# Ledger of designs, part 24: VH-VL binders against Increased recombination centers protein 19 (IRC19)

Target 1, 188 residues: Increased recombination centers protein 19 (IRC19), of Kluyveromyces lactis (q6cq02)
Amino acid sequence: MVLIKSRKSIVTATNVCINSSSKFYLTEEQVQSLGDKEFLTASYRRFLRMRQFISKRQMVKESYTTYLRYKFKIEDFELKRSKLLSVSGMSAMDFRSSVQKSLCFLIKAFSISDAYSKDMIDDSHKCKKIIKNLLTVDYHRNRIINRSSNMYQYYRKDFTFFTDGQNIGLKQFEENLMRLNECLGTRL
Below, E stands for the ipSAE of ESMFold2; O stands for the ipSAE of OpenDDE; V2 stands for 0.75 times the mean of E and O plus 0.25 times the DockQ between their complexes.

## First folded at step 8 (VH-VL; framework fv_disitamab)

Design w3 (from w1 with heavy chain G56D; at its last look DockQ between E and O 0.29; V2 from the best seeds 0.00; counts 0 for: pae E 4.5 > 2)
Fold by ESMFold2, look of step 8:
Structure w3 (fold): chain C 188 residues (1-188), chain A 121 residues (1-121), chain B 105 residues (1-105)
Amino acid sequence: as target 1 above (188 residues)
Amino acid sequence: EVQLVQSGAEVKKPGATVKISCKVSGGTFSSYRIHWVQQAPGKGLEWMGRIIPIFDTAYYNQKFKDKATITADKSTDTAYMELSSLRSEDTAVYFCARGDYWSSGYSFDYWGQGTLVTVSS
Amino acid sequence: DIQMTQSPSSVSASVGDRVTITCKASQGISSWVAWYQQKPGKAPKLLIYAASSLQSGVPSRFSGSGSGTDFTLTISSLQPEDFATYYCQQYDSYTFGGGTKVEIK
């Protein structure tokens, strides 16, 4: 938690500074002790607060908010995971820990410090690129869904598009993202 | 439990090539960074380079960039280091080590057992 | 590359002694230092990361401190199993210190 915790000031891509404040992070106490509704509310507010650090452009901010709502309210992550990785079991990482790590991933992606080592800066750039790419992919996916009211189940709910050969590039993207999630314990 | 298992010791002639494997046991995609470290006989530790398998990006200590080639097979969670044009001064134990993304992320929290490479004329 | 000057190169000490090992970086590196223990014929083992954070499973007699350029590893009460060589490492280009051999009398 070195990259997440100990900064006097963090300069972001939107030129807004954040510090290691509890209003941007989920603490171990919150992960372990909050009731389910309180945890979801606290998590959602923290992800939404990151919106200003993602981009100055309103189109990107709206894409982020749309993606966030989908992830929190609609997506069956474990179904998606099982289909992409051809496994039948639940994730090794519990839900609350994976949410906490996903938030930390965003903070790393959009934080910059003069005190960072070369690899810390490189990781931040990689994380930022991943987030921007997933928002771009999600934006284009939403355009496809909006063209056809029948496509929501296919792309968003049961993930049938993984198996039919029509979406090879999108499937490869989702596989790579899911493998990253397994590696980091996130649920991006 | 994460464990790094390296290929066995090698004896080579000068000019030869050797390829050392480092398999991470604990399932696929369990490692974010894999580093390689040289320890010459009676000497300390020297970092050679690392790879981030998910991004297929290797980065080298300049001293070793013409000697070592670091690769990975994402499907088997295995990293490789190939040493080319071996010389007697390349005789050393070679370790692989894991860099976790999070708490110990820029330190090496798990190490392989080491692979002795002996280059004899 | 950032150089790490580690001292002393060796130390002889008795069980129960307090042992302090230092590393000095050639330029400021914040808290980005790790400490490792290596026993003969074995791989190194991580003790301390981020200058002062104790790795899981490491005895509490090991502690680290420092920031900027000056860093220390302390063994508060030396035990027979602590006979080893100790290395510091900086995170920017991953250079190691020269090592400190701890010999137990």
Scores: ipSAE 0.604, ipTM 0.804, lowest interface PAE 1.6, mean pLDDT 84
Fold by OpenDDE, look of step 9:
Structure w3 (fold): chain C 188 residues (1-188), chain A 121 residues (1-121), chain B 105 residues (1-105)
Amino acid sequence: as target 1 above (188 residues)
Amino acid sequence: EVQLVQSGAEVKKPGATVKISCKVSGGTFSSYRIHWVQQAPGKGLEWMGRIIPIFDTAYYNQKFKDKATITADKSTDTAYMELSSLRSEDTAVYFCARGDYWSSGYSFDYWGQGTLVTVSS
Amino acid sequence: DIQMTQSPSSVSASVGDRVTITCKASQGISSWVAWYQQKPGKAPKLLIYAASSLQSGVPSRFSGSGSGTDFTLTISSLQPEDFATYYCQQYDSYTFGGGTKVEIK
């Protein structure tokens, strides 16, 4: 049930949804004119603007913010990819495109329209589930990291947990996520 | 560049079954929707159904639910449509098309060249 | 199911003419409409998506407008290569309009 409707969002009892706004995207002009650093900064800001839609819960918002920090500033995505997929070399996917698609993925997860088709609705729900799952997993990972300083390198830099045989479930999750990225061209 | 290449024309007898293929190249396959569209001679376009290869889930137009079976092979990036119990009315060109997940808002941005299926005694 | 009523079924026009094709949905569908061009013996080609977004590589003489139930494809100045059949489509059940054949006068 819709409780509050604004120009930018629809607030329900359990969810906050975007009301079909393109304002959260970078324009094509921006994507083409910005340098790499500026593009990343601008993209990061767009992701941060999405924080209000992730959850009403402050803890989840904080987890999301932390997640963004890891993805944008800490984790080497290509290293992670190479280790998970046992491949060498860089991804053939354009970096800027992958970031934009990731933002689109996120926006799709929290968009709603009365005119959405069945497929659009299904996609939105799937995206949302994936986002919620990855944040949940990330939350638990961060709890471990916060308890021991050496776990930071273990989980976020060297990815030693891929091969130590003690984190099979987490590894499988990361593998599945990376395969999803390969399919969608995202950088989640 | 993304391309959809369909199998060649088919000539079948009434009651027969035909399976046509649609191979996707130049892009990702598994995450996109592959649609099938019928076009009878001199007629318009009619959506038949679609499959999402990554989920292996097909969805059909009610009109074709008992006529068409849509499948996908992710290992070969190929979608298939099988038409059973063929009748003269099934004579048509069948197109596969890709539904864009991102920029084109679920519209069909790439199409196969079409496969003519002729059903005659 | 949402029906798409396309009009006219055919139109005779000359090079340079402004051509307008209309598609009416049986119920509101926001902007989830696409337009396609099909030439004889060829597959359809995407022209417009999301009611008004021009597909990459499509000439700017093509434009789409509308929201809710009424949608329009416009060719501002018809070119020789534009003689073809055009279809609208809605995203809900992927239903196509009946088509509009643009033929030479």
Scores: ipSAE 0.719, ipTM 0.885, lowest interface PAE 0.9, mean pLDDT 91
ESMFold2 (binder alone), look of step 8: mean pLDDT 90; pTM 0.936
OpenDDE, look of step 8: ipSAE 0.642; ipTM 0.841
ESMFold2, look of step 9: ipSAE 0.301; ipTM 0.723
ESMFold2 (binder alone), look of step 9: mean pLDDT 92; pTM 0.949

Design w4 (from w1 with heavy chain S31D T57E; at its last look DockQ between E and O 0.09; V2 from the best seeds 0.00; counts 0 for: pae E 2.5 > 2, placed apart)
Fold by OpenDDE, look of step 8:
Structure w4 (fold): chain C 188 residues (1-188), chain A 121 residues (1-121), chain B 105 residues (1-105)
Amino acid sequence: as target 1 above (188 residues)
Amino acid sequence: EVQLVQSGAEVKKPGATVKISCKVSGGTFSDYRIHWVQQAPGKGLEWMGRIIPIFGEAYYNQKFKDKATITADKSTDTAYMELSSLRSEDTAVYFCARGDYWSSGYSFDYWGQGTLVTVSS
Amino acid sequence: DIQMTQSPSSVSASVGDRVTITCKASQGISSWVAWYQQKPGKAPKLLIYAASSLQSGVPSRFSGSGSGTDFTLTISSLQPEDFATYYCQQYDSYTFGGGTKVEIK
């Protein structure tokens, strides 16, 4: 099933995977030396470079890019968290750590090695499935938002749909995702 | 703080069976893998197998697949390892350890104190 | 099965010395390599994970490096409490190295 195998990637008929590449990670030196703005920019760039591994489909790549822009530039993660989990205060998780773990999550989701243990393979597939589901949900959300501009505030900023009782499925999805973030230390 | 507490030392005759326990406290049990490691007297460490408590799925080193049976009880946050058909070469300290992909990159970040199993005629 | 060849099996050193321990995999592996410290009668203690990440609470004099088949644990300046046996481990098949005993010269 593998069509092309290189040092950097494995290309199949349906997927492109990372082949034991560390180029997407920030170095420890970068993590320690960069200012907040530079760190975010560097991290964002690395997330963008992951597009080619998310899917071969242009539509999915565009959805991913849109989601990244929202996550990095618009989303109030702490507000979302507090509303979903009914908690007050900020998360104990360090911001930089959560971003790094999120990037690691993506990299692991789309990395394959013939030397991987059963556990590593299983975890990789699990991460991939989560990312695919997340992007699918976000795709449908964006379809609604694009039909009506007022829906942007509703879904993306104020999170009114958490309490109006009309979007219970989406709320449950977001709640589960947030619980996952609490467990893993990510901010997906 | 997370702790793994194992059952006490065992002395058995050849051919006997022994079951060691490993109780996890101070953290979640189901979210992690519980591993077992053998260390013969004066020797190195050897991985035996692991269990995923949530699923009850065990995975073994081929060397120990006919020797060890690993189980878990989610209601008591306890993992078990049973060793059958004991021989003198099974005399060793056995460790349980916690493994996690996210916090320590699959490494074993917490260990039990070890259980000495002595097999002698 | 993947083998991990650890060297040296033992090393005599003095306080303040730089100590280097190597682990070679029989084939190319991922970067999921861990290093442990074990003292007599005690369980192993995690020092390094993911080849180069320092475990929380571990002194900065410990460091790890490597990729592919060759991995290294370094103690920049040996302290009295560092005399122990050290093990590498890879997580592609959970194989441990044979161990390195660091002894007082």
Scores: ipSAE 0.253, ipTM 0.714, lowest interface PAE 2.2, mean pLDDT 89
Fold by ESMFold2, look of step 8:
Structure w4 (fold): chain C 188 residues (1-188), chain A 121 residues (1-121), chain B 105 residues (1-105)
Amino acid sequence: as target 1 above (188 residues)
Amino acid sequence: EVQLVQSGAEVKKPGATVKISCKVSGGTFSDYRIHWVQQAPGKGLEWMGRIIPIFGEAYYNQKFKDKATITADKSTDTAYMELSSLRSEDTAVYFCARGDYWSSGYSFDYWGQGTLVTVSS
Amino acid sequence: DIQMTQSPSSVSASVGDRVTITCKASQGISSWVAWYQQKPGKAPKLLIYAASSLQSGVPSRFSGSGSGTDFTLTISSLQPEDFATYYCQQYDSYTFGGGTKVEIK
């Protein structure tokens, strides 16, 4: 459970307090009981709603939305995982729990208050840096893909760039992110 | 449910080293903060330090910074505390405890059972 | 570091009594105070967090109050299982109070 002061989010010049018991959070009941379509819709809506806390800048909001759509509609996460970690089989964390934990990671990243303990502020800063870096890397990857239709398959669908030695930095980033996901049970 | 299980009691001579383990089951170990707390016989609780396992980041009470080394192994969900150059005044029960953002706002909501370390000549 | 001065050091009380334990912080700490119960030979158990929030599974006879520097734990009607030592803790830099032993009178 997230310690948030009210059921409504409070946003000031120095504070962004996102409550997890309302429209920003996936409850355990929602994770367990929603139908598959309803779960995906509820999840996507909550991630999209986070745009306002990530940035007020339209360019960043658009980059986030593009990344979100890719993750929900296109990415084969389990294929990506198996290629990066050289493993067979599925993730130990079930899909719905991993989505919930990913949303919680975003909430931690962008729920910042001067009234929070130093531990909560520190955690928020660490999570925020990870999300900002992730979006920056994705922004630059999208610019590369725009130069050839064949690059979409290479970078986004079959992930062949992991094995050809020409994208060592990007591969290392993706490997680090996947290791983080394994430790936290997320699918960032 | 979340559970913290510590290694068993230790008897050591002055100058020795001891390493206490704290295995966490349930929940997401890497996202926790794992704390260590000393309780000398008949005395109160004293915080020694903590680690954030996902980052390997340890932070210490200044009193213990040269005595204790705190580490974590994310592959086994286990935190460790090593005490070096043991003296008789280090005789105490040592507890590990969890802090979690989502439960109780990083208060210590789950504790290990304690490990008695006895240092005698 | 922030010192937590806990008083009294001990309390003699009977079953059914109201018991109040206080902690004073050496500087303002908002509401980031926890209260723990410890029985002999056992690990501490969290009772109250964030000064006034009751931990799951803790009886409602336990309550906490305060903000800033002055904090209290109250047991409204002492039960036989409540004879223990109680600790406050500020968990911004993790300082514990000295403890209060609640004994049978």
Scores: ipSAE 0.526, ipTM 0.806, lowest interface PAE 2.5, mean pLDDT 86
ESMFold2 (binder alone), look of step 8: mean pLDDT 90; pTM 0.930

Design w5 (from w1 with heavy chain F55W; at its last look DockQ between E and O 0.53; V2 from the best seeds 0.00; counts 0 for: pae E 4.4 > 2)
Fold by OpenDDE, look of step 8:
Structure w5 (fold): chain C 188 residues (1-188), chain A 121 residues (1-121), chain B 105 residues (1-105)
Amino acid sequence: as target 1 above (188 residues)
Amino acid sequence: EVQLVQSGAEVKKPGATVKISCKVSGGTFSSYRIHWVQQAPGKGLEWMGRIIPIWGTAYYNQKFKDKATITADKSTDTAYMELSSLRSEDTAVYFCARGDYWSSGYSFDYWGQGTLVTVSS
Amino acid sequence: DIQMTQSPSSVSASVGDRVTITCKASQGISSWVAWYQQKPGKAPKLLIYAASSLQSGVPSRFSGSGSGTDFTLTISSLQPEDFATYYCQQYDSYTFGGGTKVEIK
């Protein structure tokens, strides 16, 4: 049930949804005029603004923030991709485009509009489910990482768990996510 | 360049089944919606249904729910539509079309050339 | 089901004329309305999406407007290549209008 409806958001008993999403996007002018560092910073800021819509739960918000920091500051996406898909070379996808599509993916996941068609609603729900699953998996991953100092390198940098045969479920998850990224042009 | 290429014209007897293909090239396949549209001779366009290859989910116009079966093969970037229990009224040109996942608001930005299905005794 | 009533069914016009085609929805819908052009023996071509956004590569003489239940496609100055049949479409159930044939006067 909707408890509060404003121009910018809809607050329900369990969720906060985006009603007007325009402020969360980069303008075309920004995308074209900003340098790489400025673009990343601006994008990162907008991802952070999405925290309030991810969940009302503080724990989930913290997991999301941690994941963002990793994605923007630490992750070698191309290395991860090459190892998971057994491909060589860099993705042909434009970096800025992939970041923008990723943001759009998040916005779609947590947006509600009475003007949405059935297909738009279905897309939104699927995006939300994927984000929730991603954060759940990452939460558990971080619990393991925090128990041992060498686990960060293992899971976050070298991706040794792709080949050691001990984390098949996690590898499969990452592989599926990467395939999704290949299809949608995102870098989730 | 993105292209949708459909299979050739079909001539069938009443009661028969036909399966039309739509191969997508020049872009990603799985991230889009593939729609099917019917156009009877001299008539307008009628939406039949769609499939989202990433999810494998098809959705149909209620009118065509028992007539059409839509599938997709991600390995070959090909969508299919099967029409069963063909009648003379099913004589038409059938188009496949692509709907964008993000930017074009789900409009159909690319179309196949159409496939004529003729049903006659 | 949402119905799209398109008018007129046909219109005779000359090169240089302003042509207006209207589509009325049976109930209030989103602004997710598209317009297509179809020539004989060819597949439809997307002209306008989201009621008023011009598809890439489409001449600026084409424009779309509308909200709620009433939507309009306008050709500001008809060109020889514009003689064709036009269709509106809504995205709630992907219903098409009945079509408008633009013919040479």
Scores: ipSAE 0.656, ipTM 0.853, lowest interface PAE 1.0, mean pLDDT 91
Fold by ESMFold2, look of step 8:
Structure w5 (fold): chain C 188 residues (1-188), chain A 121 residues (1-121), chain B 105 residues (1-105)
Amino acid sequence: as target 1 above (188 residues)
Amino acid sequence: EVQLVQSGAEVKKPGATVKISCKVSGGTFSSYRIHWVQQAPGKGLEWMGRIIPIWGTAYYNQKFKDKATITADKSTDTAYMELSSLRSEDTAVYFCARGDYWSSGYSFDYWGQGTLVTVSS
Amino acid sequence: DIQMTQSPSSVSASVGDRVTITCKASQGISSWVAWYQQKPGKAPKLLIYAASSLQSGVPSRFSGSGSGTDFTLTISSLQPEDFATYYCQQYDSYTFGGGTKVEIK
């Protein structure tokens, strides 16, 4: 967990400070005790609340919301992982723990303060760059997916583009992101 | 449970080099911050530097910048610290310690057992 | 670098005593302080992080307080296993205090 001492979220010209209230975090008790439906609902609401810290620009907020819906409702993460890394079998990381850690990654990315140590600020900056780059890549991907269901299947559902040699840069990005997820125990 | 196990004690001559290992078992090594701490005989603790294996970069206390080289091998879950141009003043116990990316923040919640390096003659 | 001035350097105490150890930072560091316990021949053990948060598995007789430049570690009722050396540490450049030996009176 990211150490946040204020009870209220504070946004200033140079920093964002996210309070430690349960509306922004998934507590260990919530991870262990909630039913499946309640866990998914609580998780989605917390990710959605983070959009206010990601950007004031409406287009970026919309891109984030679109990406979030895709991750929660459409993406077969384990299929994506197995195809991308050429492995069989499920990730070793527990699903609920990986969701919790993904939320913590976002909190680290966008909770930054002059009161933080230099190491905390550097870590926050690196996380923020990763999230902003992720959203930029996703925005570009959305621009190349026509309203046709075939392009959507190709890029978003069956991941056929991993093998066709026409999307080398996008595949490399997805490989790098998946290897980061393996290292951190996240599902970004 | 997370454990940090360090390589054994070393006795070295002045001018030599030593490389201390810190093998981590349990948890997600790539996401840790691995720190190194010197404790000279009868003295307190002094931070030397750290590495974050997922980023691959080390950060050093200025005092040790030209003495120590900190690396990590993600394939073996092992961090290393190499001390060069050893002198008698480098005689100390050297600890590795973890700062977990996801738990107690940047504090050192697990420590290795320490490695005594003795530089003599 | 931020200096951490720890006092006292030693304390003689009896089982059941209340022990207070202080650290003063040379500049403001918010709440980014940890406290460690070290017994002879052993590695340090984390007690308190973020000035006042108790590490899991640490007895509740240990507490920390402070913000800015002045920090304290308190042992409310000293037990036989608490005779050790205690260190504060700040998170910005990871400087340790000089240590406080808590000894049997």
Scores: ipSAE 0.321, ipTM 0.727, lowest interface PAE 4.4, mean pLDDT 84
ESMFold2 (binder alone), look of step 8: mean pLDDT 90; pTM 0.937

Design w6 (from w1 with light chain Y94W; at its last look DockQ between E and O 0.18; V2 from the best seeds 0.00; counts 0 for: pae E 3.8 > 2)
Fold by OpenDDE, look of step 8:
Structure w6 (fold): chain C 188 residues (1-188), chain A 121 residues (1-121), chain B 105 residues (1-105)
Amino acid sequence: as target 1 above (188 residues)
Amino acid sequence: EVQLVQSGAEVKKPGATVKISCKVSGGTFSSYRIHWVQQAPGKGLEWMGRIIPIFGTAYYNQKFKDKATITADKSTDTAYMELSSLRSEDTAVYFCARGDYWSSGYSFDYWGQGTLVTVSS
Amino acid sequence: DIQMTQSPSSVSASVGDRVTITCKASQGISSWVAWYQQKPGKAPKLLIYAASSLQSGVPSRFSGSGSGTDFTLTISSLQPEDFATYYCQQYDSWTFGGGTKVEIK
């Protein structure tokens, strides 16, 4: 397999990987100085920049973009969390920290270097696998949602499928993902 | 607060075996990497190996692969390092340390206080 | 194996001085480089990770930089509590530099 290295990325026959990831992070100064709206906007832009590394497939890129829009503009994460984990109150995790950790998770998933240790490589692969599975599930979810206008509310806002007993597999997936978020401090 | 507490100093004869413990408190244990580092008297730091407790898989510096055996007990949040066939050259302070991407990017952010192992006739 | 050549092995300095310690990798490596401070009879303390990220609680007079093969730790204004031995480390194979002892002039 031939690797084409550039200043910013490594291109293979099947993948595009981050070579230099520094520009994809928010600086500490930005994290401290930006208002909430500006922080979210800046973070969103960086997530979008990651799109080219997610997949070469247009379909996957579109799914990723759709998912990002939902996560940043629509999803009530705390509501989702409370329903899935049967907990009350807000998470103790700082909002900005969770967004940053999520971005780092993505960057970790699609970064590669010949200097990476075994542990770094293994962790990267695990993160990649999680992202791929997440987007696959979301792709199928969107196919269902697009069949009926009322399904958007059902799957994306009210989360009634958590309790109606008809979507056990999807509920289990979301529950596992939320537990992962609790462990890592992310909000994937 | 996270703390790593190691077992006390050991004095051994050549050819003997010693097992050092490192107990982690104040945080999670299973998913972190617990590293071991050797420091001979008046010398620098040398990485020996690490274990991932949740998997029980250890990875070693080739220099220490026949000297050290690293294990972990998830039920007690304790990592162990056993040194076999001790020689005078094994006289050193041994540190355990925690590493994880999510804490400080794989660097060693928490350390044990060190355990002195003295090998003498 | 990747070697980390640290220099100088020792440096004499006064309070208020700017101190720079360098670490050279035997080959090109990622920015996963850390710097530690160790005082006699104590465990090492993390100062910098990922080449340039300051560990929480560490004074801002400490800074790290570098890429490729050359990495540096800088103390902008040496304080009395900074006299110690410093080590660099790379994450490819966890190798440490040989150490730099910062002594009082």
Scores: ipSAE 0.287, ipTM 0.726, lowest interface PAE 1.4, mean pLDDT 90
Fold by ESMFold2, look of step 8:
Structure w6 (fold): chain C 188 residues (1-188), chain A 121 residues (1-121), chain B 105 residues (1-105)
Amino acid sequence: as target 1 above (188 residues)
Amino acid sequence: EVQLVQSGAEVKKPGATVKISCKVSGGTFSSYRIHWVQQAPGKGLEWMGRIIPIFGTAYYNQKFKDKATITADKSTDTAYMELSSLRSEDTAVYFCARGDYWSSGYSFDYWGQGTLVTVSS
Amino acid sequence: DIQMTQSPSSVSASVGDRVTITCKASQGISSWVAWYQQKPGKAPKLLIYAASSLQSGVPSRFSGSGSGTDFTLTISSLQPEDFATYYCQQYDSWTFGGGTKVEIK
């Protein structure tokens, strides 16, 4: 894997260098050979470690951690996908590969250096904008839910807000994100 | 397991058009850069252009801008290059190649087998 | 447009020899250089990326070095299967060197 060689990851005003240590990414051997519980644990730890690179703002770190917990513990991704795309059946990409690619997307978003090629820098900027928009939308969704305990089922579990015409912008965002996932093999 | 398979050799007359395909299997085609490279007989490698399939926008070497049209079909994981108004100096082997961020930082780590295009009267 | 000047254009060598091939960029390109091997009738094969990183499946007798403008590919002990043409490439804007043919002495 192409990451800047370092014993430790470095964050400066102009550079975020996530090192090539196996603690930040999932290898093909890990995807293929870990048991299910070990895979989920290894994955969650790696996503959690990315928190330090996403922002120094505590509010953003907390928003990310809340989103991560929702994705790992609560979200029924395949239900969400089937309702948004009007399809039946499971995703084409296998679960473990999609988790690995989602982690890689996140690393690409926040590992950036002036020593990278122009293509790598451009990719990092694009991925970063997508993640920042995702976290912003999730932050505002959480504020809506905090007004009513009954809204959690509506927005987070059964996704009935996709059909009622009152949340057109949020539905469109979720559709766009899901179509991106289909193209990239991710589970953002 | 990533593999690039190109369409077969072509013999064309001057003025004709040819469309070369590059089928990619394995990995995530939409996220790759797919590049095209010309190698004229007895000559070195020359970059022609590339496409990023998720965006659909091609970028060309100025030399080939009026000669080549690069496209991609995400539903079949296939990139295409069309060469128009063929001339004898377009006789060459044409390669497709993959760039991927994670495998090699967008260097060309997998190549198609090449497609010989011969232009003769 | 970044030019890559590759030298020598050819080298005659024997099995077991150490072979060094040089590429010079017309301006600084950090470490974004790849080295490819091409045998007659075959597609190029990636050997080295990011100036010094060995591609998976490539023998360790191949090594790369350099940063900025001056880059080298070294074959520490030439083997019979290494007689081929070698190309450098800068892959920030995709320019190949002219190639170096490694021939049997």
Scores: ipSAE 0.358, ipTM 0.753, lowest interface PAE 3.8, mean pLDDT 85
ESMFold2 (binder alone), look of step 8: mean pLDDT 91; pTM 0.944

